# VH-VL binders against Uncharacterized 76.5 kDa protein in phbC 3'region, part 20

Target 1, 117 residues: Uncharacterized 76.5 kDa protein in phbC 3'region, of Thiocystis violacea (p45365r139to255)
Amino acid sequence: RILILEQDASHAKKIASLLATIGMETLVVDDPMKILARMQAFRPNLVLMDLYLPGATGSELTTIIRDHDDFYGIPILFLSQEADLDKQLAALKAGGDGFIKKPVSREALIAAVEYRM
Short names: E, the ipSAE of ESMFold2; O, the ipSAE of OpenDDE; V2, 0.75 times the mean of E and O plus 0.25 times the DockQ between their complexes.

## First folded at step 14 (VH-VL; framework fv_danvilostomig_arm2)

Design x6 (from v3 with heavy chain S99L; at its last look DockQ between E and O 0.52; V2 from the best seeds 0.00; counts 0 for: pae O 7.0 > 2)
Fold by OpenDDE, look of step 14:
Structure x6 (fold): chain C 117 residues (1-117), chain A 119 residues (1-119), chain B 109 residues (1-109)
Amino acid sequence: as target 1 above (117 residues)
Amino acid sequence: EVQLVESGGGLVQPGGSLRLSCTASGFTVSSNYMSWVRQAPGKGLEYIGYIYSSGSTDYASWANGRFTISKDNTKNTVDLQMNSLRAEDTAVYYCARDLWGYFRAFDIWGQGTLVTVSS
Amino acid sequence: ALVMTQSPSSLSASVGDRVTITCQASQSISSYLAWYQQKPGKVPKLLIYAASTLQSGVPSRFSGSGYGTDFTLTISSLQPEDVATYYCQQSYSMPPEYTFGGGTKVEIK
């Protein structure tokens, strides 16, 4: 099970469809404020998260997740267009387990997800 | 300067309904989390609920079902619809901007609007 | 619901005194705790967020500390303009239900 946070709704749908082809169940979260509640209900094995979301950053959400007793160990992969290596590193320092730079191929995204699950 | 201004408060009978409005200036409601908080006379602060830019809402457990928050991005306003009002709903109602992420604190408050529920 | 217990409910101190207000959460809230000041007849004002981060424009005599369940707001040197009711507020709960403490009324002797 993969929880997806993506600022572009259509892109989120594409990602979800892609992951479905390899047998993974997905949940797209459109409100960052509901991430913990969604995690509690959905119990994801991995979170795929854009670095920039509406009204929040992936780093902020990652910090929140890592501060939660139930979810601090859930893998978080960033998926973003952010090209600045310092900002990518900052996201990892916030608790991200990996950073995937967009654009990314179908195969590369699948490989990254499978590697960390 | 950023500012929030509530309106719509007044006297209402028990069982009645009232719609409060909050107008933002200096920032866009559509880009922020907006919340409603109330304070009964001489009492503490009580969170009611929030609305996200997407229109997604959430409420305190006690408020869910009777209170509805909505936005009008064109008017830069946030509304609070209150139904089945009770005497204990008498309070000053504040709208507030919610700093989310690391913070989740209310940094901008309106002046408040008084709602009195009485027969 | 997550409960915030604030103490004391009221206090009176002299100008220049060190004042301490405490807030205890019914469960760990990490550092997701804010403090507000509400002067008589005024709206609440954010003082501190993330347990210890001072909001812009707030005097340095205000400070916050704590992590987990126990938090403290400190006024290092109480001033006349600090007469107000202070509230803590947790922002940890998901879905959001930002519970406030009961408040602490601070007066000058």
Scores: ipSAE 0.022, ipTM 0.673, lowest interface PAE 7.0, mean pLDDT 92
Fold by ESMFold2, look of step 14:
Structure x6 (fold): chain C 117 residues (1-117), chain A 119 residues (1-119), chain B 109 residues (1-109)
Amino acid sequence: as target 1 above (117 residues)
Amino acid sequence: EVQLVESGGGLVQPGGSLRLSCTASGFTVSSNYMSWVRQAPGKGLEYIGYIYSSGSTDYASWANGRFTISKDNTKNTVDLQMNSLRAEDTAVYYCARDLWGYFRAFDIWGQGTLVTVSS
Amino acid sequence: ALVMTQSPSSLSASVGDRVTITCQASQSISSYLAWYQQKPGKVPKLLIYAASTLQSGVPSRFSGSGYGTDFTLTISSLQPEDVATYYCQQSYSMPPEYTFGGGTKVEIK
């Protein structure tokens, strides 16, 4: 079960469709401020998250998730166009478990997701 | 210059409806959290609710069901529809932009529009 | 529900005085606190966010401090233009659950 926060709704739908073709259940979250409620209902095994979202950041949301007793251990994998390695490292220090720079091939995305699960 | 301008306030009888509008300049409402906050005369500030880039909304429990926030990306506006108005809804209504990051604060406020609910 | 309590409700001080306003949260809000200034007849203006970070264009005589439950706004040397009501606001709770303090009215004696 994969929860997806992605800046571009079209890309989020494509990612969800791709993961669904290999049997993964997905939920796209369209409002970062509702992340905890969505996680409680969906109970994801992994979170795919863009580092930058309108009005929020992936690092901010990671801190929120890590502060929650029920969710602090869920893998968080960033999927972002951010190329600056210092910014990528800062996201991982906030509590992320991995970083995938976009664009990424279908095969590379699947492998990265499966590695974290 | 970044600014917000509210309009649509006025005198309304109890049970009536009003639609307030907030026009943004210098940034786009569709890329932000936009909120409404009110202030009764001589009183403090009270949060109403927000609308997000995706169109997602949420409201304070006392406002849910009576107040609706919507946006128009082409006009760069955020509206507050208020129904079943009561005397206690008399207030200045502000729209505000939520500052990004996890410390969440309202960095841009409109000038406010007065709604008076009275017979 | 998370309650924000401001103290005092009002105060009167002389030009040049140090003014301290406190805000107490009923549970820890980490550093997720903002301070606003609202001059008479005017709109709120953000002064401080993240408990201690000064908003751009705000005079350096304003400062914020605190962590967890107890927060302070300090005006190191009160000026006539600082006559206003000051509000704290917690941002720890996700909207729509965050709240404002009741306000502190500051006047010149």
Scores: ipSAE 0.325, ipTM 0.761, lowest interface PAE 3.0, mean pLDDT 86
ESMFold2 (binder alone), look of step 14: mean pLDDT 90; pTM 0.922

## First folded at step 15 (VH-VL; framework fv_danvilostomig_arm2)

Design y1 (from w2 with heavy chain S54R; at its last look DockQ between E and O 0.79; V2 from the best seeds 0.00; counts 0 for: pae E 9.6 > 2)
Fold by OpenDDE, look of step 15:
Structure y1 (fold): chain C 117 residues (1-117), chain A 119 residues (1-119), chain B 109 residues (1-109)
Amino acid sequence: as target 1 above (117 residues)
Amino acid sequence: EVQLVESGGGLVQPGGSLRLSCTASGFTVSSNYMSWVRQAPGKGLEYIGYIYSRGSTYYASWANGRFTISKDNTKNTVDLQMNSLRAEDTAVYYCARDTWGYSRAFDIWGQGTLVTVSS
Amino acid sequence: ALVMTQSPSSLSASVGDRVTITCQASQSISSYLNWYQQKPGKVPKLLIYAASTLQSGVPSRFSGSGYGTDFTLTISSLQPEDVATYYCQQSYSMPPEYTFGGGTKVEIK
């Protein structure tokens, strides 16, 4: 079970479709403010998160997740076009378990997800 | 029964320090988001700060540096450490539970404890 | 910080009157707006969350509406027990730096 937070709806759909091919159930979260409620209901094994989201950054959401008793251990992979290494590092320091720079191949994304599941 | 009870309020001189405590019953503070809110006499509600389940804290810009929120899981309490107190800090101080993940609102409030800063 | 501007600061109305209180956010807060009631000498009580959802146990004469920057609390038929100060509060900010409106004191004529 993978929770997806992506600022681009089309990309979210593409990612969901890709992960479905390897038997992963996905839930796309449109409102980042509802992430905890969605995690509570969906119980993901991994969160795939864009660094930039409507109304919040992935780093901010990661901090919130890491401060939750039920979800602090859930792997969080950033998937973003952010190319600045300092900003990538900052996201990891916020609690991200990995940073995948877009564009990424289907194989690479699958491998990254499977590795952390 | 779910409730919050504040304690520790009283009279303190300017420049002094005071530690307030909020004791929860009916739920565990370690699993919940908690906040402190104050209200000066005859004035409105003012947000002070927030503490996450696992202890990270956030504060209003005006409060940062002088106020510190912490949890004691063994006592099921949330504390507010106040330093360098000023006359304008005179207020009733409330602790409240935030229903983050549900309604994102303060659904449970303590009865409040009065802090008076005066010479 | 997000600024919540509440109006009016006070009002007086008759029993049975329709009462409206407004709250304006300095920027969009989506639907993350709560309303609280504080009766004289009492602690605040949650009335409405998520702009329009009535908290359990709250009379149906209370309702909330709005999205983005402009919000309204409505009491369809003011009752004597509704004498209180009402506050709006945004819970949109992340990290949390919640802010309250200035309050609206509601009295009976």
Scores: ipSAE 0.419, ipTM 0.843, lowest interface PAE 1.2, mean pLDDT 95
Fold by ESMFold2, look of step 15:
Structure y1 (fold): chain C 117 residues (1-117), chain A 119 residues (1-119), chain B 109 residues (1-109)
Amino acid sequence: as target 1 above (117 residues)
Amino acid sequence: EVQLVESGGGLVQPGGSLRLSCTASGFTVSSNYMSWVRQAPGKGLEYIGYIYSRGSTYYASWANGRFTISKDNTKNTVDLQMNSLRAEDTAVYYCARDTWGYSRAFDIWGQGTLVTVSS
Amino acid sequence: ALVMTQSPSSLSASVGDRVTITCQASQSISSYLNWYQQKPGKVPKLLIYAASTLQSGVPSRFSGSGYGTDFTLTISSLQPEDVATYYCQQSYSMPPEYTFGGGTKVEIK
């Protein structure tokens, strides 16, 4: 069960479709401000998180998740176009478990997701 | 049964410091989000800052640098440390519970504690 | 910063009147808008959250509406105990910096 927060809606659909072909259940969150409610209802095993989202950053949402008694241990994998290594490191310091720079191959994305499951 | 009680207000001279305390009953601060809000006499409500259930803090831009929010899960309290106080800080200070997650509203307020900054 | 503009600043109405208070955000805040009531000498009390959801224990004459930047609080039939100052508050900001409107003082003629 994989929760997807992605700033590009068409890319979010592609990611969801790809993960579905390997048997993973996904939910794309269209309003990042509802992330806790969506996590409560969906109960994800992993979160795919963009750094840049409408109205929020992925680092801010990660802090909120890590501050939650029920969800603080859920793996968070960043998937973003951000190339600056200092900003990538800052995302990991906020509580992320890994960072994948876009673009990424199908095989690399699947491997990264499965490694954290 | 749920309530918040602020304490520690009083008269303080300009440049001084005060520490306010907010004691929660009927729920635990460790599992909830808390905020401080103030109201100068005859004026409106002014947001000060926020503390997440696990202790991260955020402040209104005007408040950063002079006010510090902290909590003690064993005493079930949330504190507001105020430094370098000046006359415009005279206000009633409230603590409030934030329902962040679904509605993000302050559903429980304390009675407030008055801070007066005057020579 | 995100600014909440509340109007009117004060109003006076008769018992039984329909009262409408407006609140405008400087940018879209979706439905993350709350309303509070503060009676004279009392602490604030949550009335409406998420723009239109009535808090438990609040009389049904209170209602809220709006989405995006424009919001209203309506009292369908003003009662003597509704004399108060009403505040809107955005709860959209992340990290939380929940800005209040300037308030609307409601009085009975």
Scores: ipSAE 0.006, ipTM 0.624, lowest interface PAE 9.6, mean pLDDT 86
ESMFold2 (binder alone), look of step 15: mean pLDDT 90; pTM 0.924

Design y2 (from v2 with heavy chain S54R D58Y, light chain N34A; at its last look DockQ between E and O 0.05; V2 from the best seeds 0.00; counts 0 for: pae O 4.8 > 2, placed apart)
Fold by OpenDDE, look of step 15:
Structure y2 (fold): chain C 117 residues (1-117), chain A 119 residues (1-119), chain B 109 residues (1-109)
Amino acid sequence: as target 1 above (117 residues)
Amino acid sequence: EVQLVESGGGLVQPGGSLRLSCTASGFTVSSNYMSWVRQAPGKGLEYIGYIYSRGSTYYASWANGRFTISKDNTKNTVDLQMNSLRAEDTAVYYCARDKWGYFRAFDIWGQGTLVTVSS
Amino acid sequence: ALVMTQSPSSLSASVGDRVTITCQASQSISSYLAWYQQKPGKVPKLLIYAASTLQSGVPSRFSGSGYGTDFTLTISSLQPEDVATYYCQQSYSMPPEYTFGGGTKVEIK
């Protein structure tokens, strides 16, 4: 199961559809402030997170997840258009397990997800 | 039944230190997000700091450096270490739990413990 | 830090009156706003969270509304037991630096 946080709802749906083709169940979280509650209910094996979200950054949410007794070990992959390497590195330092820069091919995204699950 | 009980309050001289403790029952502090809030006599509520499930701490800008929050999993307590106390620190100090754990609200409060800073 | 401004600071109304307290955030806090009731000599009690969700056990005469920067606590019919100071609190800031409004003292005429 994969939890998806994406600033663009249409893109979130596309990602969900893609992951469904490889048998992954997905949950799109619209409100980043509800991420812990959603994680508690959905119990994801991986979180796919945009670096920039409505009202919060992926880095901030990652910090919170890493400081949670139940979820600190769940892989977090950033998926973002952010091109600045320093900002990408900062996200990884916050606790991200990987950074995938958009645009990314379907094959590359699937490979990244499968590798970390 | 869930409950929080503060202890350690009392009279202290300016410049002194005091450690408050908050004991939880009915839930584990190690798995919850806890906060300290104070209220000066006849005044409003003032946020002091927050401690995450795994121990990360955050403080109000005015409290940072002088107040320290910690947890003891064995005792199921959360503590507030206060240093360099001032007269304006005189207040009732509450510990509170954020039930929802992620920026929700404090659903459980202790009874509070009075700290009086006076020469 | 986010600043929460409550108004009025105090009010006096009659039993049965509709009472409205407002809270304004210095920036958008989405729906992450809580309301507390503190009766004289008592500890704060959570009334509403997420701007409009009534905490369990709270009378239905209490309601909250708002989103973004402007929020309202309403007591549809003020009762004697509602005499208290009410506080709003934002729970949106990240990292946590929660801030309370200045409070509104509600009294009965």
Scores: ipSAE 0.019, ipTM 0.687, lowest interface PAE 4.8, mean pLDDT 92
Fold by ESMFold2, look of step 15:
Structure y2 (fold): chain C 117 residues (1-117), chain A 119 residues (1-119), chain B 109 residues (1-109)
Amino acid sequence: as target 1 above (117 residues)
Amino acid sequence: EVQLVESGGGLVQPGGSLRLSCTASGFTVSSNYMSWVRQAPGKGLEYIGYIYSRGSTYYASWANGRFTISKDNTKNTVDLQMNSLRAEDTAVYYCARDKWGYFRAFDIWGQGTLVTVSS
Amino acid sequence: ALVMTQSPSSLSASVGDRVTITCQASQSISSYLAWYQQKPGKVPKLLIYAASTLQSGVPSRFSGSGYGTDFTLTISSLQPEDVATYYCQQSYSMPPEYTFGGGTKVEIK
């Protein structure tokens, strides 16, 4: 089960469709403020998250997930266009488990997700 | 300069409706969480709800069903529609910007608009 | 649900005094606590977020501390312009049922 937070809604739908073809159940979260409620209902095995969202950042959401008694151990994989290595490393230090810079091939995305499952 | 200005307050009868508007300048409502908070005369602050850039909303349990938050990105405004008003809804109504970088604290507040519910 | 209890409800102090205001959450809110100042006839102003981070433009005599359930706002040397009501606010709830403390009215004696 994979929870998706992505800035571009059409890209989020494409990612969800791709993961469904390999047997993954997905949930796209439109509102970052509702992430914990969605996680409680969906019980994801992995969170796929952009670093930048309107009114929020993936690093800040990661901190909240890591502070939560029920969700602190869930793998978080960043998928973002951020090219600055220092900002990528800061995201990992906030608690992320991996960082994938866009653009990425379908095969590479699947492999990265499966590695962390 | 960044600011928020509320309007539309006034006197309304119990059971009535009123629509408040909040105009943002210096930033866009579409890139932010925008919230409404109220303060009854001589009392403390009470959260109402928010609207997100993609139109997602949330309401405090007491406000759910009676209050509706909407936005107009072209006018850069956020509105609060209030229905089935009661005397207990008499308050100054503020709009505020909510920010994740501030641990979801409200970094910008409007000046407020007074709503009085009285027969 | 999550209740914020603020103490004292009011206080009176002299210019130059150290003033301490406390806020207690009914469950842990980590560091998701903000402090606001509301001067008479004015709108609330953010002083401190993340329990201890001072907002830009706020005088350094204001400080915050705490984690979990017990939080403190301190004014190291009270000034006449600090006459206000101070509110704490939790932002831990997601989706937010933000709750505010009842306020602490600070006056100069």
Scores: ipSAE 0.332, ipTM 0.784, lowest interface PAE 3.3, mean pLDDT 88
ESMFold2 (binder alone), look of step 15: mean pLDDT 89; pTM 0.918

Design y3 (from x1 with heavy chain Y102K; at its last look DockQ between E and O 0.05; V2 from the best seeds 0.00; counts 0 for: pae E 9.3 > 2, placed apart)
Fold by OpenDDE, look of step 15:
Structure y3 (fold): chain C 117 residues (1-117), chain A 119 residues (1-119), chain B 109 residues (1-109)
Amino acid sequence: as target 1 above (117 residues)
Amino acid sequence: EVQLVESGGGLVQPGGSLRLSCTASGFTVSSNYMSWVRQAPGKGLEYIGYIYSSGSTYYASWANGRFTISKDNTKNTVDLQMNSLRAEDTAVYYCARDTWGKFRAFDIWGQGTLVTVSS
Amino acid sequence: ALVMTQSPSSLSASVGDRVTITCQASQSISSYLAWYQQKPGKVPKLLIYAASTLQSGVPSRFSGSGYGTDFTLTISSLQPEDVATYYCQQSYSMPPEYTFGGGTKVEIK
């Protein structure tokens, strides 16, 4: 089970479709403030998260997830266009388990997800 | 300049309905969490709920069912539909920007619009 | 819902005095605490967020501290323009069920 937070709804759908081809069940969360509720209901094995969302950052969400007793151990993989290495590192320091820079190939994304699950 | 302006307040009878509107300028509602907060005369502040860029909404437990928040991205507005109004709903209603980067604090407020529920 | 207990409800102090307002949460809210200033007949204004970070444009005489359940807003030297009601607010709950303290009315002697 993979939870997806993506600033672009079309891209989220594409990611979900891709992961479905390898047997992964996905849930796209379109409201960052509902992340904990969605995690509680869906019980993901991994969170695929854009570093930037409308009105929120993946780093902030990561901090919130890591503070939660039930979800602090869930792998969080960032997927973003952010090219600045310092900003990527800052996201990892916030608690991210990996960072994939867009654009990324289908094979690379699948490999990254499978490696962390 | 960043600004929020509420409108639609007025006098309404108990059991009535009223729709408030909030117009944003200087920023887009589609990129932010927009919230409604009210303040009864001489009392404190009370959170109502929010709407997100996706149209997703969430309400305080006391407000759920009677209050509905919506938005129009083309007009850069956020609305609050209030139904089954009661005397205790009398208050100044504020729209506010809920800023995630500030630990979800309200950094921009409208001037508020007064709603009076009375027979 | 989280309950925020603010103290005192009101205070009167002289210009230049150090003023302290406290806010206690019914459970830990980490650093998700904001302070607002509402002058008479005006809208609330954000002063402090994340418990201790000063909002841009706010005078340095304002400061916030605390973590978990106990928080403090301090005005190091009270000025006439600081006459207002101050509110704390927790933003810990997710999804948001934000709650405010009861407020502290600050007046000048």
Scores: ipSAE 0.702, ipTM 0.908, lowest interface PAE 0.8, mean pLDDT 95
Fold by ESMFold2, look of step 15:
Structure y3 (fold): chain C 117 residues (1-117), chain A 119 residues (1-119), chain B 109 residues (1-109)
Amino acid sequence: as target 1 above (117 residues)
Amino acid sequence: EVQLVESGGGLVQPGGSLRLSCTASGFTVSSNYMSWVRQAPGKGLEYIGYIYSSGSTYYASWANGRFTISKDNTKNTVDLQMNSLRAEDTAVYYCARDTWGKFRAFDIWGQGTLVTVSS
Amino acid sequence: ALVMTQSPSSLSASVGDRVTITCQASQSISSYLAWYQQKPGKVPKLLIYAASTLQSGVPSRFSGSGYGTDFTLTISSLQPEDVATYYCQQSYSMPPEYTFGGGTKVEIK
């Protein structure tokens, strides 16, 4: 069960379709303000999120998730176009478990997700 | 009862420095997101910067390089270090708490501390 | 940068009047808009968040509406204690550089 927060709706749909081909259930969240309610209802095993979202950064959402008693241990994998290594490292220091720079092959994305499940 | 109290304001010469403190009660700064906002006499509100619960900081473009936000979890305080002060920095300085659940609106404000920059 | 244009800059109305204040963002901010009331000599007080959600303890005569770029604060029946300056604020920008509108001073005639 994989929660997807992606700035680009068409890319989120492609990711969801890709993960469905390997038997994973996904939920796309298009409003970061709803993340905790979505997590409570969906109970994800992993969160896949962009570093930059409308009105929030992935680092902010990571902090919120890590502060929650029920969700603090859920793996968080960033998927972002951000190429600046310092910003990638800052995301990991905020509590993320990995960072995938776009573009990424379908095989590499699947492997990264499976490794963290 | 939740409360924020700013302190450390006063008269400062142009080019000088001043450190403001914001003390929280009824909640912990380590578990909350805190901002500084200022208001020059007779003027509107102006955002300065933000500190996350993790300690990461962000600043408005005009404030970058001159103002530094930090926190002390043992004292339950958030500080604003102001350097290279100018006359236009004369204002009441507020600390405020925002919450994610309120779309990052500021639901708790301190009473403010006045900083006057003049010869 | 994201600019919040608030109008009018001031207004004067009678007790019981309906008062409307508008705020326009230079680009879409979704629902990331808050309204604050600041009485003379006092600190700002949150009235409305998420464009339309009333903060606890705020009288029901206050309401907010809007989405995207155009937002409205309404006082359905102005009271003497509503004399204040009202500010809108966006919280959409990333990195966080929240901006306030210029304010609307409301007075009783």
Scores: ipSAE 0.007, ipTM 0.617, lowest interface PAE 9.3, mean pLDDT 85
ESMFold2 (binder alone), look of step 15: mean pLDDT 90; pTM 0.923

